# Ledger of designs, part 66: VHH binders against c4kar8

Target 1, 263 residues: c4kar8
Amino acid sequence: MAELSTPSPASPAPLDGGRGDELEKFTLRGARQILQLLQDLITHRGLITAHTGGGHSFMTAVLKVDEERGRVVLDPSPDPQANRRALAAPRLTCVTQLDGIRIQFPLVGLGEGQDKGRPALFAPLPAEMLRLQRREFYRLQVPLAHELSCLLKAEDLARKPVEVSARVIDIGAGGVAVVVPTGAAEFVIGGTLPACRLALPDGEPIELDLEVRNLNRQTQRNGTEQLRVGLRFAALPRAADTRIQRYIFKTERALNAKARGGL

## First folded at step 23 (VHH)

Design kq2
Fold by OpenDDE, last read:
Parts: structure tokens; C-alpha cells; sequence
Structure kq2 (fold): chain B 263 residues (1-263), chain A 127 residues (1-127)
């Protein structure tokens, strides 16, 4: 009877800062908001993964928040080596989840100490805290076999209306990333593409408005240049949202089943 | 109830020695860092020495090399051995429990916060 070692829930890796502009909307910088969120973490006794860099992390918890002194107190690791790494690190990246919301915050200036006879780690209050709802940030990598496409209504360099069929490479609740040939259309960050059509495998294309959020030039292995366009759903009907969510869920399940050797 | 009772103070001549004791009760003594601080007449409080639960010690520059802080956890007692006493060491000496201490990496300083202290014992250094 092989004890199915339940895979330890993979400690969520820190979100890489490369998505800086998109994350700004979800970043709290208000002192009161930060304090409240930290207090919520205390109340819920949420376990926090503290990343020290170099692929190292340890489990901790917020023990106390001192508003007057502007400090946060963390539970030290039972592993002395982890504590040494934490103290040597220029920055800790703390990651946790509260009510399905991912919370990430940096701590700088970690110091060792004691609180009421107990060893503790001390840091200044974080300057910012990221609060992300899973749904907003999860992006499904679209399997190539699904051939998802989005018909973009855009303009060319001459401001003439053009329709571009773009391959969807990832999809989430908040938007899609597509790839278009270089020069196919002119995209402006912050611009709206009205009445686009997202083709899902399960039915008729979904009409939706898209907002251009990012542009990245990519060179393919074959040397061909492509433009990756990040698009936000600007106006998504509820029925469309449901279809998109269903697609994501179904696809994730299928991918997970394949990964487990079930297909 | 947390109690700290200092003893061992008195009159000594310059260059003399004195040993202060602090009897602690009402808490798990071995878990807490303990400190001595002093207050000279007309002056503010000065931290003299600290000893952590692990036995690490720190001293004010004014007493370094002359004073030794120690503890006996079995007796719940804190000690301050004072050697080579000077007139400027004249003060009321207080035993204190450290509620919080931490090393501030930015400043390189250790901060100490106290929650309990004794009534103090007077040390007078006079020829």
C-alpha cells in the first residue's frame, strides 16, 4: 500500500516584479490599509512563506504589529539556518493567502530580538502590500491544440481600420495575451479595441471590448518577429465571463489530468 | 505578580568594588533578558548592562571593563559586579526586565524596552 504522499501544497512563489504596472492597481501603500491587512493576518493566524532569495524560504507568521513604533514582529523559524539566512537577506518577500486572496509584501531591515521572553524577528512595517485576487491574475497558458483566436479590430499605421486574427497564448478572467504579426496593426497602450471577437472551442465567438495593456516584441526561434499584446477585457458581458471561466476551468482540469498520467 | 528587588548598594571608596543583586519573582526568569540601569542625581536614566536569556552581555561604554553583569537562573537572581568604582558611578541602580529587545540593522543599535523594574539600590562612591 504505497502511501500516496499528498504533495505538500507548493509554497506560492513570489510574483516577479516584471508585471509592475499591472500590479500597481493591487498594491496598497496606505499606512492604515497596511496595518489593517497585517492585523488581519494576525487574526487569521495565516502562515506566511518568507522568501530570503536564492530559492530559500521559511514558514513564519505575523505575531504582532506595533503601529506606534512602526514595526512588525514575525515568528522565527525553528531552523537556525533559515533564521540566519533571513537575517542576512537584504529583503524578505513574504507571501501568504487570506480568504483566497494572495498577499505579498516586502520586509527590509529584519533584525533578531526577543518579545516577552520569546525569540522573534523584527522589521519595519512594509511600505507596500500587494493584494491579489487569484481570479484576477491567473493566466491559463492556452494549449496549442485549442487554437484560440481573437479577431482584433484595430487600426494600421495609416489609421485605417483593419481586422487582425490573433492567436491567444494565455487567457484569464481579466484578459488575454495574443500574438500578432509585426506590422499587422498599430496598438497603443491604453487604447480600446471595440467589438473584438474571441473564439472559444465551445461555441460562437464572444464579442467584447479590449483594452491594450502591454506590448512586447518577441523573436521566435525561427527568427520571425511577433508582437505579443496584452489585452484587458474592458467590457465583458456576464454570459461571456461565465463562458471564459468555464473554458479555463475545463482546460485546467484536462491539463492536470494529463499531468497525472490519466490521459 | 512580577517583582524585582535590588540589594547590595552602599557607600564605597573610589577604586572599591561592590556586587549588586536583583531577586526576580513572578515570571520565568530564564526566558527574559535582564538589565541594569542607573540614575545619578539630576541626570537621566542610563542603561548600564544587559544580559540576554542566552547569556550574551552588553555594556555601556562608561562601565565597560569594570562592570560585569551575570545571572543565576536557578536562583532567579541577576548580578552586577562593579569594580574600580568611580565617583561618577554614584547613582541609584535599578534592575529591569527586558520586555522587548531587537537589533536594528539600519542603525546597528540594539533597542531595549523594559516592562518591570525594582525600587533600586543606592550606590555612593565617595572618598
Amino acid sequence: as target 1 above (263 residues)
Amino acid sequence: EVQLVESGGGLVQPGGSLRLSCAASGFTFSYYAMAWYRQAPGKGRELVAVITSGGSTSYADSVKGRFTISRDNAKNTLYLQMNSLRPEDTAVYYCARVEVWYVDRRSGTTTYEFDYWGQGTLVTVSS
Scores: ipSAE 0.805, ipTM 0.924, lowest interface PAE 0.5, mean pLDDT 90
Fold by ESMFold2, fold request of step 24:
Structure kq2 (fold): chain B 263 residues (1-263), chain A 127 residues (1-127)
Amino acid sequence: as target 1 above (263 residues)
Amino acid sequence: EVQLVESGGGLVQPGGSLRLSCAASGFTFSYYAMAWYRQAPGKGRELVAVITSGGSTSYADSVKGRFTISRDNAKNTLYLQMNSLRPEDTAVYYCARVEVWYVDRRSGTTTYEFDYWGQGTLVTVSS
């Protein structure tokens, strides 16, 4: 018999702070909204991943919220080292999902204590909470077989127009990540690439404006260097948005069906 | 039902000593932080001393070096040893159970909140 191992469920990672302006419309800042959402987490005993920095996290839950005193009470970890890291951290980033809704909120000023004779962690109420539907945070890893591409209308080093056909490696509601050969074009973080064309498997390519959000140089297994470019969709028309969401949904369903039965 | 019963109060001359006791029942005493409060005539309540379940202590500045809080978890009893008593220590002393305590890292202070206290025991310091 082959050895059978079941990995632990992957903990959800915090959303990148560099997406702050895209996420603002999903950010709750009203006291009543925040209290209701925290109460929902308590009522449904939502399991929370609390990130302490340096790649460390621990599992917790909101035990109580006290509006009058302006505080939340968290379940401490059974691991004393995790508790020490949490107390030393300048900020906890709490991430959870409730009924398919992703919830993320910061806690600052975490302190140790007791509630009714039991150890607990205490913090002021968060000033903000992200509340995202799956569509708003999900990034599909594009299968190689789809050969999904985006024609980038960019500039070379001499600021002359150049077209680069870039392979799309992931796609979500807010943008794509692509790879291009190093030196194929000049990209500037914050720069706009107008009239690019995203080729989906059905229909004509989508014409859209893209904004460069991040750049990373990568060396592939075969030794070639590529540039990974993170691109945000600017002012996406409803029809384009619908096509992108349909592609994501259909592709994910197909991948899930293969995972269930394809050996 | 939670009960806290103080004893040991009385009349004492300045410079004297008293030992207060608080018998606790109706809960697992060893799990809780415990405290002494006092209320002097015409004044608000003052937190005098706190002892955690782990034995860590803290004191009001007005009593540091003169008062010692302690506990005997086997007897479910909280104590306050009061030495070098002064007329300003005259008050009703209350034993209290700490419902919540936590270190507020932003302010650097510890918050204490109480859910049960006894009827109190009167300490009078007069010449």
Scores: ipSAE 0.613, ipTM 0.843, lowest interface PAE 0.9, mean pLDDT 86
Fold by ESMFold2, last read:
Structure kq2 (fold): chain B 263 residues (1-263), chain A 127 residues (1-127)
Amino acid sequence: as target 1 above (263 residues)
Amino acid sequence: EVQLVESGGGLVQPGGSLRLSCAASGFTFSYYAMAWYRQAPGKGRELVAVITSGGSTSYADSVKGRFTISRDNAKNTLYLQMNSLRPEDTAVYYCARVEVWYVDRRSGTTTYEFDYWGQGTLVTVSS
């Protein structure tokens, strides 16, 4: 079945499609790079959310890294149940931010112990770490007043061309999420929509190729169903990327200024 | 200055008993796991027993059921009660502080790493 959620750059890279190769360029696999990034987390005392599965997580920190022994040491939770879940989990997914940079890494083989008389959790060094700049994972929730839309050049159920004007609900460096009426067009995860047009407020629409990444059926207040479609930008020209980033930056700055002036 | 001072060694006949003591100073004793090692003449060191700060104990198979490790946190003292002694227990016994221990989840085996140990006390089991 089709994936029904928008993938997040904060999530582990999925193995089910192009999402994994999109994140590969942000994945550190060199031992030197991994050790340096872990040291940066220690130096800045970065708070880490450790996910154990089933919607459970706990707060932790990297206390030390030992290159010679090939291990990391984590702060245990004060909640004994969180520690038991962490120790039982086949994988601990650690997520944090450092100066706006999102960092994600897996730990496997977590074990309990002590370091210099203090309880701690131990694991082998991660084999990889994901490091994303804010622009690479951030999604702006588009204000309704902006009336952002994307003209989708798709196909109907009879495989005939159809154009669907879809409202853009969020936008980031890698794509958009839009909503359409459920029966407006046929969408297939992995399918390509060539020559679509994204209408930003600041000039001519941007022509771009889109790839369908996820579909989520939603019911509105009045009972009608609509389809939330997660769309990835294909090879985005630099000029188009610049316009999108400028829109995101200006809009977020304007929203933040209004929020502060309202206090 | 961390110090670990062993005492209580000596000459004992087979089947006899001894109690070793280790006086600890220069650190918060109650926070650390502690251990006894031994080294027989011409052999490498063998981990004999470990006691965690919470009182959990582990023993080498060679001494299980005969030796008891214990601690008195009020006196900063580690003990090893050795019963039913055998000639193969002849060794220098060392008190050691555990810097790091952890359970390797894949093997279930516990790793111990030590940062301080004493000069040792000789135990000779001979008739």
Scores: ipSAE 0.610, ipTM 0.836, lowest interface PAE 0.9, mean pLDDT 86
Fold by ESMFold2, look of step 23:
Structure kq2 (fold): chain B 263 residues (1-263), chain A 127 residues (1-127)
Amino acid sequence: as target 1 above (263 residues)
Amino acid sequence: EVQLVESGGGLVQPGGSLRLSCAASGFTFSYYAMAWYRQAPGKGRELVAVITSGGSTSYADSVKGRFTISRDNAKNTLYLQMNSLRPEDTAVYYCARVEVWYVDRRSGTTTYEFDYWGQGTLVTVSS
């Protein structure tokens, strides 16, 4: 039967591309480690979501890995359009989980072919694989009622210090995303904002250094333009980390309870 | 047991023609790409022609326009029609089953890997 690929992923989306430096400590680059992880995916028949760009993805699996030839063999989609998108894509971003651990890796140079008379997709082995526990990738969407804010110590266009109170829209173990009015400060990707203050409900604000990871301009429903700023925690004290994780856990449990059995 | 049996080789004058056949058994012939390769005395193997399960063909530059690969899936038979033969075509010709092939998008070339081949059939082109 003919099948249609979905434009939305069936599994978690790829991690934010602006988080690359924060993810480096979870990145495997050793050839033996990569081969073993791919073999584990084969052994456990791990189902992989392969993202082809433009919101498109398809489900696949690693069928074989060949160390001598330096390649991996993937199961093609039964949907010919998904296969064509995969073959046209400059890279394939593969996302899966194994024993509660998120695995993400790029494949470049994907080509069509056959393995023992069966259609298959072929690629060189990835040069790196990302391996994370949930704590290391999860981002809580902050409820509006919580009004979480972060005081940013930034600079204006004249390079003079300014303080900007920014609303926190998501939070995770490695950082936050905030929104600020367009023009409130000058932000530079890679720039450091020292001694910012993150306000959580359960005590005094946390003082922390933040690094700007990404910037997106966006329009709110009332037409007002805002800047979405992705921020990485540079050096997070253990007590601050504990408070952040406690906030995330409690808020997630509260949101889940409302979804299950609220009035 | 996979078996590939070539036939049709022989002695032919330059400019002549031969048709090689390869009888296949022990597998579902229609699923596999198939190939002819040859080995001249004292030389390595040369891939001559490939035909996919869907009938698409590819040829070595040395034989393009002179040789035609074809298949008859009902008879499980692979063919090589060789026209305008030259002395440099003298070789043992082998029928082979393609275990793996794929298009390498970066290089634009196709990789072929073989798992079974026959004993070969000798083609001699001389006066």
Scores: ipSAE 0.609, ipTM 0.842, lowest interface PAE 1.0, mean pLDDT 87

Design kq2
Fold by OpenDDE, last read:
Structure kq2 (fold): chain B 263 residues (1-263), chain A 127 residues (1-127)
Amino acid sequence: as target 1 above (263 residues)
Amino acid sequence: EVQLVESGGGLVQPGGSLRLSCAASGFTFSYYAMAWYRQAPGKGRELVAVITSGGSTSYADSVKGRFTISRDNAKNTLYLQMNSLRPEDTAVYYCARVEVWYVDRRSGTTTYEFDYWGQGTLVTVSS
């Protein structure tokens, strides 16, 4: 009786934000809205992935929201090293899901402390929260046979410029997700990678600026660690946008035809 | 019910020493940071010393080098050893439980919030 190892639920693909303008529609900036959403996270015991930079993250939860003092309280990691990284980080990027909606928010000024005899992490309330509905940010899973790549212009840990050829695993109108070897470069969420080159099958690479939106360390079946990087198109020329959309449409059509038993 | 009961106050001469005790009950004492506050006649409350659950201590500048806060978790007791007492140290001393503390990275300061206080014990430093 072969124990069907239930595939670990695929971490929700980071909704690499569509066009900056589209993200604004999903950005909550109202104090009341932010408080309500944080309270909803508490009520639903939503697990949060807190990214500390460098591809490191830990699992946390919102424990308390203090409106009067304008602070949020988080559950610390059981890993002391993760907590040290969190406290050293200038910014946390928190990612979670509520009712199938991806939520992302920054926390700055994280401090250690205690709440009612329990260790806790404290931060000011986020200035903004992104609430992204999955359906609005369609990402095409790139077929392996297409071998899409993106040349990333990044920096290493020593801030030396490096070029990293990354495999594109998904693509949408607003960005791409890529996989890079661990340690190939240092990525910072919210950081910009200028003058990158996206290779599409239909012609010359597209030069574009990319913004790092999410980082996820993945372990392959062979035990090799890889870094998944979600990238937003920071500035996309109209011609490039058209090419990307055409690629997506053509690929979707081909995949659907194949699924229907077509050629 | 949370209870904090201070003891050890009294009259002492300048330069003398006194040891205050605070007996805690009604909660898991070892989990909480504890503090001593004082209130001099006609003055506001002043934080004197804090000790975390891990044993880290902080002191007001006015008492630094003279006072020592300590705790015995097995006895659920907080202590304040006061040496080199001065007339300016005359006050009612209160034991307090820290509900919340956190380090503000922006300011580099630690903030403390308190939820329970004792009745206090009077310390009078006079010749």
Scores: ipSAE 0.810, ipTM 0.923, lowest interface PAE 0.5, mean pLDDT 89
Fold by OpenDDE, fold request of step 24:
Formats: structure tokens, sequence, C-alpha cells
Structure kq2 (fold): chain B 263 residues (1-263), chain A 127 residues (1-127)
């Protein structure tokens, strides 16, 4: 009677190593990307909470970005004390949200000044900006070689049921973006497409319900118009979710390995 | 239209005094920092003095203690009182509107950017 030694439960690997790498994925360090994001904040009049330390913060906004001079201009607080704290702080931690995405960036070397007769705060451009996309908002750009497709059950302009094979261009835990020929079907934002089929490389298509979230017409270089459809997973079985997550993870790993010269 | 018109230049003996004026129009004068800069023959532009909207002043080391920048917001006029003039002060003096100024914390210096300036007024210091 051979005593089957029950293998001792492996101690959970310390979670600390994975968080740094995850944050790195969401950190923008490219000058152009940083500039673009700051411009987006200007365009959207995004309110920024600037933390000065010690539990103090004030509300500000990006007023201007000067690429040539490598500076950002902020709106000063109406509170002189807040401005004094800001100017005394070795670092500001700026926090904002754009399109539901949390953005965090440091500013160092804050100085007071004036722009066109208005008081303003000046800082060098941030060296990095953290764009915290919730996993649900992360979208993997699907490699063309994977040929992901989604069979959409939609309606045409006459409300006749049609099936449209759409190329998946990006995928995340929360949904997919697909491209369809213009006029292939009528899509209504907020509408549900039932019993669609998502084809992954690793097996049989996944049946799922999709909700139309956005529509964007795109003109290709060849002049052909295509419709980009953003779709949310309306009802995703657990098994399907697992498969999607696995696909995303494997693909990301492969892309990262390739980027490191390992393939 | 923004206009800056300098006046008060002329010939003066060493040790003499002049008062330059700059009449500003076309903008809210009281909101802007203003400056004087000068250009001597064959030399580059030199910032001489700056006055903020709040009345804080800064001077080049070459003129410190001799020149005084001031403003009259009611008259939309900038002034430069020049005392103890020297031959090296000979230059065309320009009034300028400061579009941007800021204190660079890294260098500890204040940077000034100008968007408008006048035609200038000639100051000649000669014996």
Amino acid sequence: as target 1 above (263 residues)
Amino acid sequence: EVQLVESGGGLVQPGGSLRLSCAASGFTFSYYAMAWYRQAPGKGRELVAVITSGGSTSYADSVKGRFTISRDNAKNTLYLQMNSLRPEDTAVYYCARVEVWYVDRRSGTTTYEFDYWGQGTLVTVSS
C-alpha cells in the first residue's frame, strides 16, 4: 500500500515583481506620445488634481504645451497658499482622467510666471506619463498574421438578417474592434448582436453576444471606405473569457519576445 | 493693434541723465510685464530692465543702480530713467511687451519672451 505523498502546496510567488512590469506597459516615455496626451488634456479641458505632498492638492489644467521649449503651462490655483505649496514642492504628482482612463504624471521644477498677461505655472515636460488602462480597456492590436475574425449577426438597411465576416483589429477583455465593409450591415450604437462567433487561432469559434459601442468610418489608402465597429462583450461565458485572456497573454508575450530580439 | 512708441532719446554728455518713455496701445497694458532692451552699434540685443505687472523690477548688472524702470498704468506708459550715463550706454533703446516670463527653478533664472517692440529711440552718450 504505497502512501501517495500529497505534494506540499507551492507558496504563492510574491506578487511584487509583476506589478512593476505591468506599470511599465502603461507608462508613456515617448516625447511624441507625451505631447499628444498633454494636447488631448488641453482639448478636453481636463481637470487635473496636482498633489504637492503632505496630503495637499489643488485643481489645475494644462493651458499650453510648448514642444520647442520643452515646457508645459498650468493654470494656477485661485488659492495663493496652494500655489506657494506647489512652487515649494520638489515634485507635483498630477492625476487626471481622460475617457475613463486614469492618467498620472510627475512634474518637477515648477516655476511661476506669466503668459500673455495671465499668471501661470511653468514646468518642464514630464519624462513619463502613466496611462492606467484598466485591463478591461486594454486592447491588444491583433497581428495580421493571426487572421482573427468575427462573424457578426446583424441586419441590413432593410432589417433583413445578414451575416458579416469581420476582421478583428484589436481585442481586450471587454470586447473587440472589427472592420467591416461599408454598407455590409446597419449598426446601431447600443444595439446588441446576438450569437456572434469569434474565431481564435487556438480552437473552435466562440459564440457570444456583442454590443455596438462605437462606429468609425475609415478611408483606406486605396480610397476604400471601411467601417470600424467597437464591440463590447455583452454576455461572455467564463470559458470564453479564459480563452480570450489566454490568447491575449500569449500574443503579448510573443510580441514582447520579438521586440527583445529573442525571435 | 498693439503699438509701442518710444521717445526721449537724444544726445547727452557722460554723467548726464535721460528719461525714456514708451507709449503703449492696443492691449491691456496693466496686465503685462514690460521691458527695455537696447542694441548698441555692432552689438547684440541686451535686456536692460523689466517690470512686472505687479511692479517688481529687474535690471541688467550693467545698469543696476543707474537706471530705473517704472510704469504708469493709467497713462499706458513705460519709463526708463537713465542716470549717470556712460558712453557704453549708447544704443537704440526699445520698449517691449513681455509675452511670457517664468522662473526656471533649475537655473534660478527668469526667462523673458517678447512679442511686441517699438521702433526704438536712439541714445547717444558722447562727450
Scores: ipSAE 0.812, ipTM 0.923, lowest interface PAE 0.5, mean pLDDT 89
Fold by ESMFold2, fold request of step 24:
Structure kq2 (fold): chain B 263 residues (1-263), chain A 127 residues (1-127)
Amino acid sequence: as target 1 above (263 residues)
Amino acid sequence: EVQLVESGGGLVQPGGSLRLSCAASGFTFSYYAMAWYRQAPGKGRELVAVITSGGSTSYADSVKGRFTISRDNAKNTLYLQMNSLRPEDTAVYYCARVEVWYVDRRSGTTTYEFDYWGQGTLVTVSS
């Protein structure tokens, strides 16, 4: 009875914190729901990655929730520097997963102290918590062998139309991330790229409208630059969604089988 | 069973000195912050002084410069040295164990919550 491969426990990066329109419907704001979810994390001894900013994080756990006093108590890091970063941070973004459900919540106003003689970190209860099913947050890392591409209809510096063939590096239910050579086109966060074409291995390319969500510059060892462009599917027909989900499922299953077999 | 037993109270003239002691048992004393509270007749409880397990101290404005809190972890004993006593210091003094403390980042001050208190020792300052 082969054990299913699980996603890597490498610290999952925070999602755009709860204020994104797409994530609002998955945001818990009821006090009872928040308390119950935090209690579930305590009961199941869920490990939490706490992000302090600047790419730094540490492992923690919720030790206690005090409804009457409106606070949560966290396990401090054995590394004093991690604790100092956490206490200096304006916001601590906590990320964890329980039974395939991704949980993310902010803590503001973190303070050091002691609980019954033991060091601890204290914060007010979060005002919100994200609770996401796997499908809602999962992004497949596209295997290099698939060479997936997306033809982007964008503009250059002179505002002239250009077509850029961009390599797809990850894909999920809500969008793709691509890489583009710096200078190939100009992108504006919030801008729409109409009539782009996503090439999947099965069938004809999918025509879809994309919205630019994020931009990250990358400098390669040769000093050349490229952009990682995060793109949201703006209007996705059900047939296109089905093809994308089928590709993700088949690829994920094939990758998991190879990882379990040691290849 | 946690026990806190205060001693050292008594009658003293204004300007005089007293040293209070609190013998602690039933817990690992060195792990806990400890405090002195006082309650004057007809008044509410006033936090007088706090000392952390590491020896850091805090005082009420009314006693700063006159009172000194200290601890001896080897003897499981908390102390309060009271100098330059005033009639306003007349109160029952209680030793207390801090269950929870933390820095409240909103205000920048420290919150203290107590779970065990002794029976108190009476200090009377009069001529």
Scores: ipSAE 0.607, ipTM 0.840, lowest interface PAE 0.9, mean pLDDT 86
Fold by OpenDDE, look of step 23:
Structure kq2 (fold): chain B 263 residues (1-263), chain A 127 residues (1-127)
Amino acid sequence: as target 1 above (263 residues)
Amino acid sequence: EVQLVESGGGLVQPGGSLRLSCAASGFTFSYYAMAWYRQAPGKGRELVAVITSGGSTSYADSVKGRFTISRDNAKNTLYLQMNSLRPEDTAVYYCARVEVWYVDRRSGTTTYEFDYWGQGTLVTVSS
């Protein structure tokens, strides 16, 4: 009876350096974005797998984020050996999921301590967080010949309300991606933009609430930096949904017809 | 409500000894690190000693070897045994609850943050 050695779960292969450019699109480096994402992990009580190296890991959670002191507080393992490994590790790789999105971030300089009478682990805020969003929905690339625009109700760095006219680059049942000039407004992942206006070719703009889901800085060929903002429809009226679906369908048909040489 | 009540202060001669007590209430005393601070006349507050929930102790260099911080968790009481007292030890001594402490691995230093303080007890060292 040959004991089938259950293959030890392979340590996730180091993401090969060539895929680095693609990963950059999903990497958050903004302090405000990082803080917001960590706060979201707290709010949702997200369980985190913390990898200490050598195939070892433990379950933890973010307990607190201290912006003023630039630190994150983690729940220690009930296993003292796991905590020792964590404290000895030069880097802690934290992996979690929030709303079906995989989140990964490194922590360095982990220290032990206590918060309000409870043992805790302390680390400086991560310098970057990787947020891998799987596109669940097909998104139509908006043709340049059929430009869509979205008026965003946002805030600037001073938290002053601003209106930003954004070009829609793709649209799907679940949301839109838009491009805005860098510095036009401050966007926070997980933040809601209320009472925005999506302009479709077939009638009056649709008023809707948008949730910021991702942010990506893009450099144009001319060297100009733009911000791509992925937005989810937070509250979409049924009539608006129907109009959006109709637009997508009509546009896809037109594109397909053109590709077939029919127009 | 969290309360910290210091006692044991008084007048003592140089070279003398004094034992301060801090009665704690309104929280689970055994879970918290505790500290003694002092404030001399015309000076700022300075940390004197800290004791963790596990009993690890730390002292200011100025009092090291002379002062001993201890705790009785059954009595919810913090103590500061002060020996070989000097005129420069004259101060109001405060008991404090440590809200947060952590070891910074980069610097090797321990940081303490405090959330509650007692009213203090006066220690006067004079001939």
Scores: ipSAE 0.800, ipTM 0.913, lowest interface PAE 0.5, mean pLDDT 89

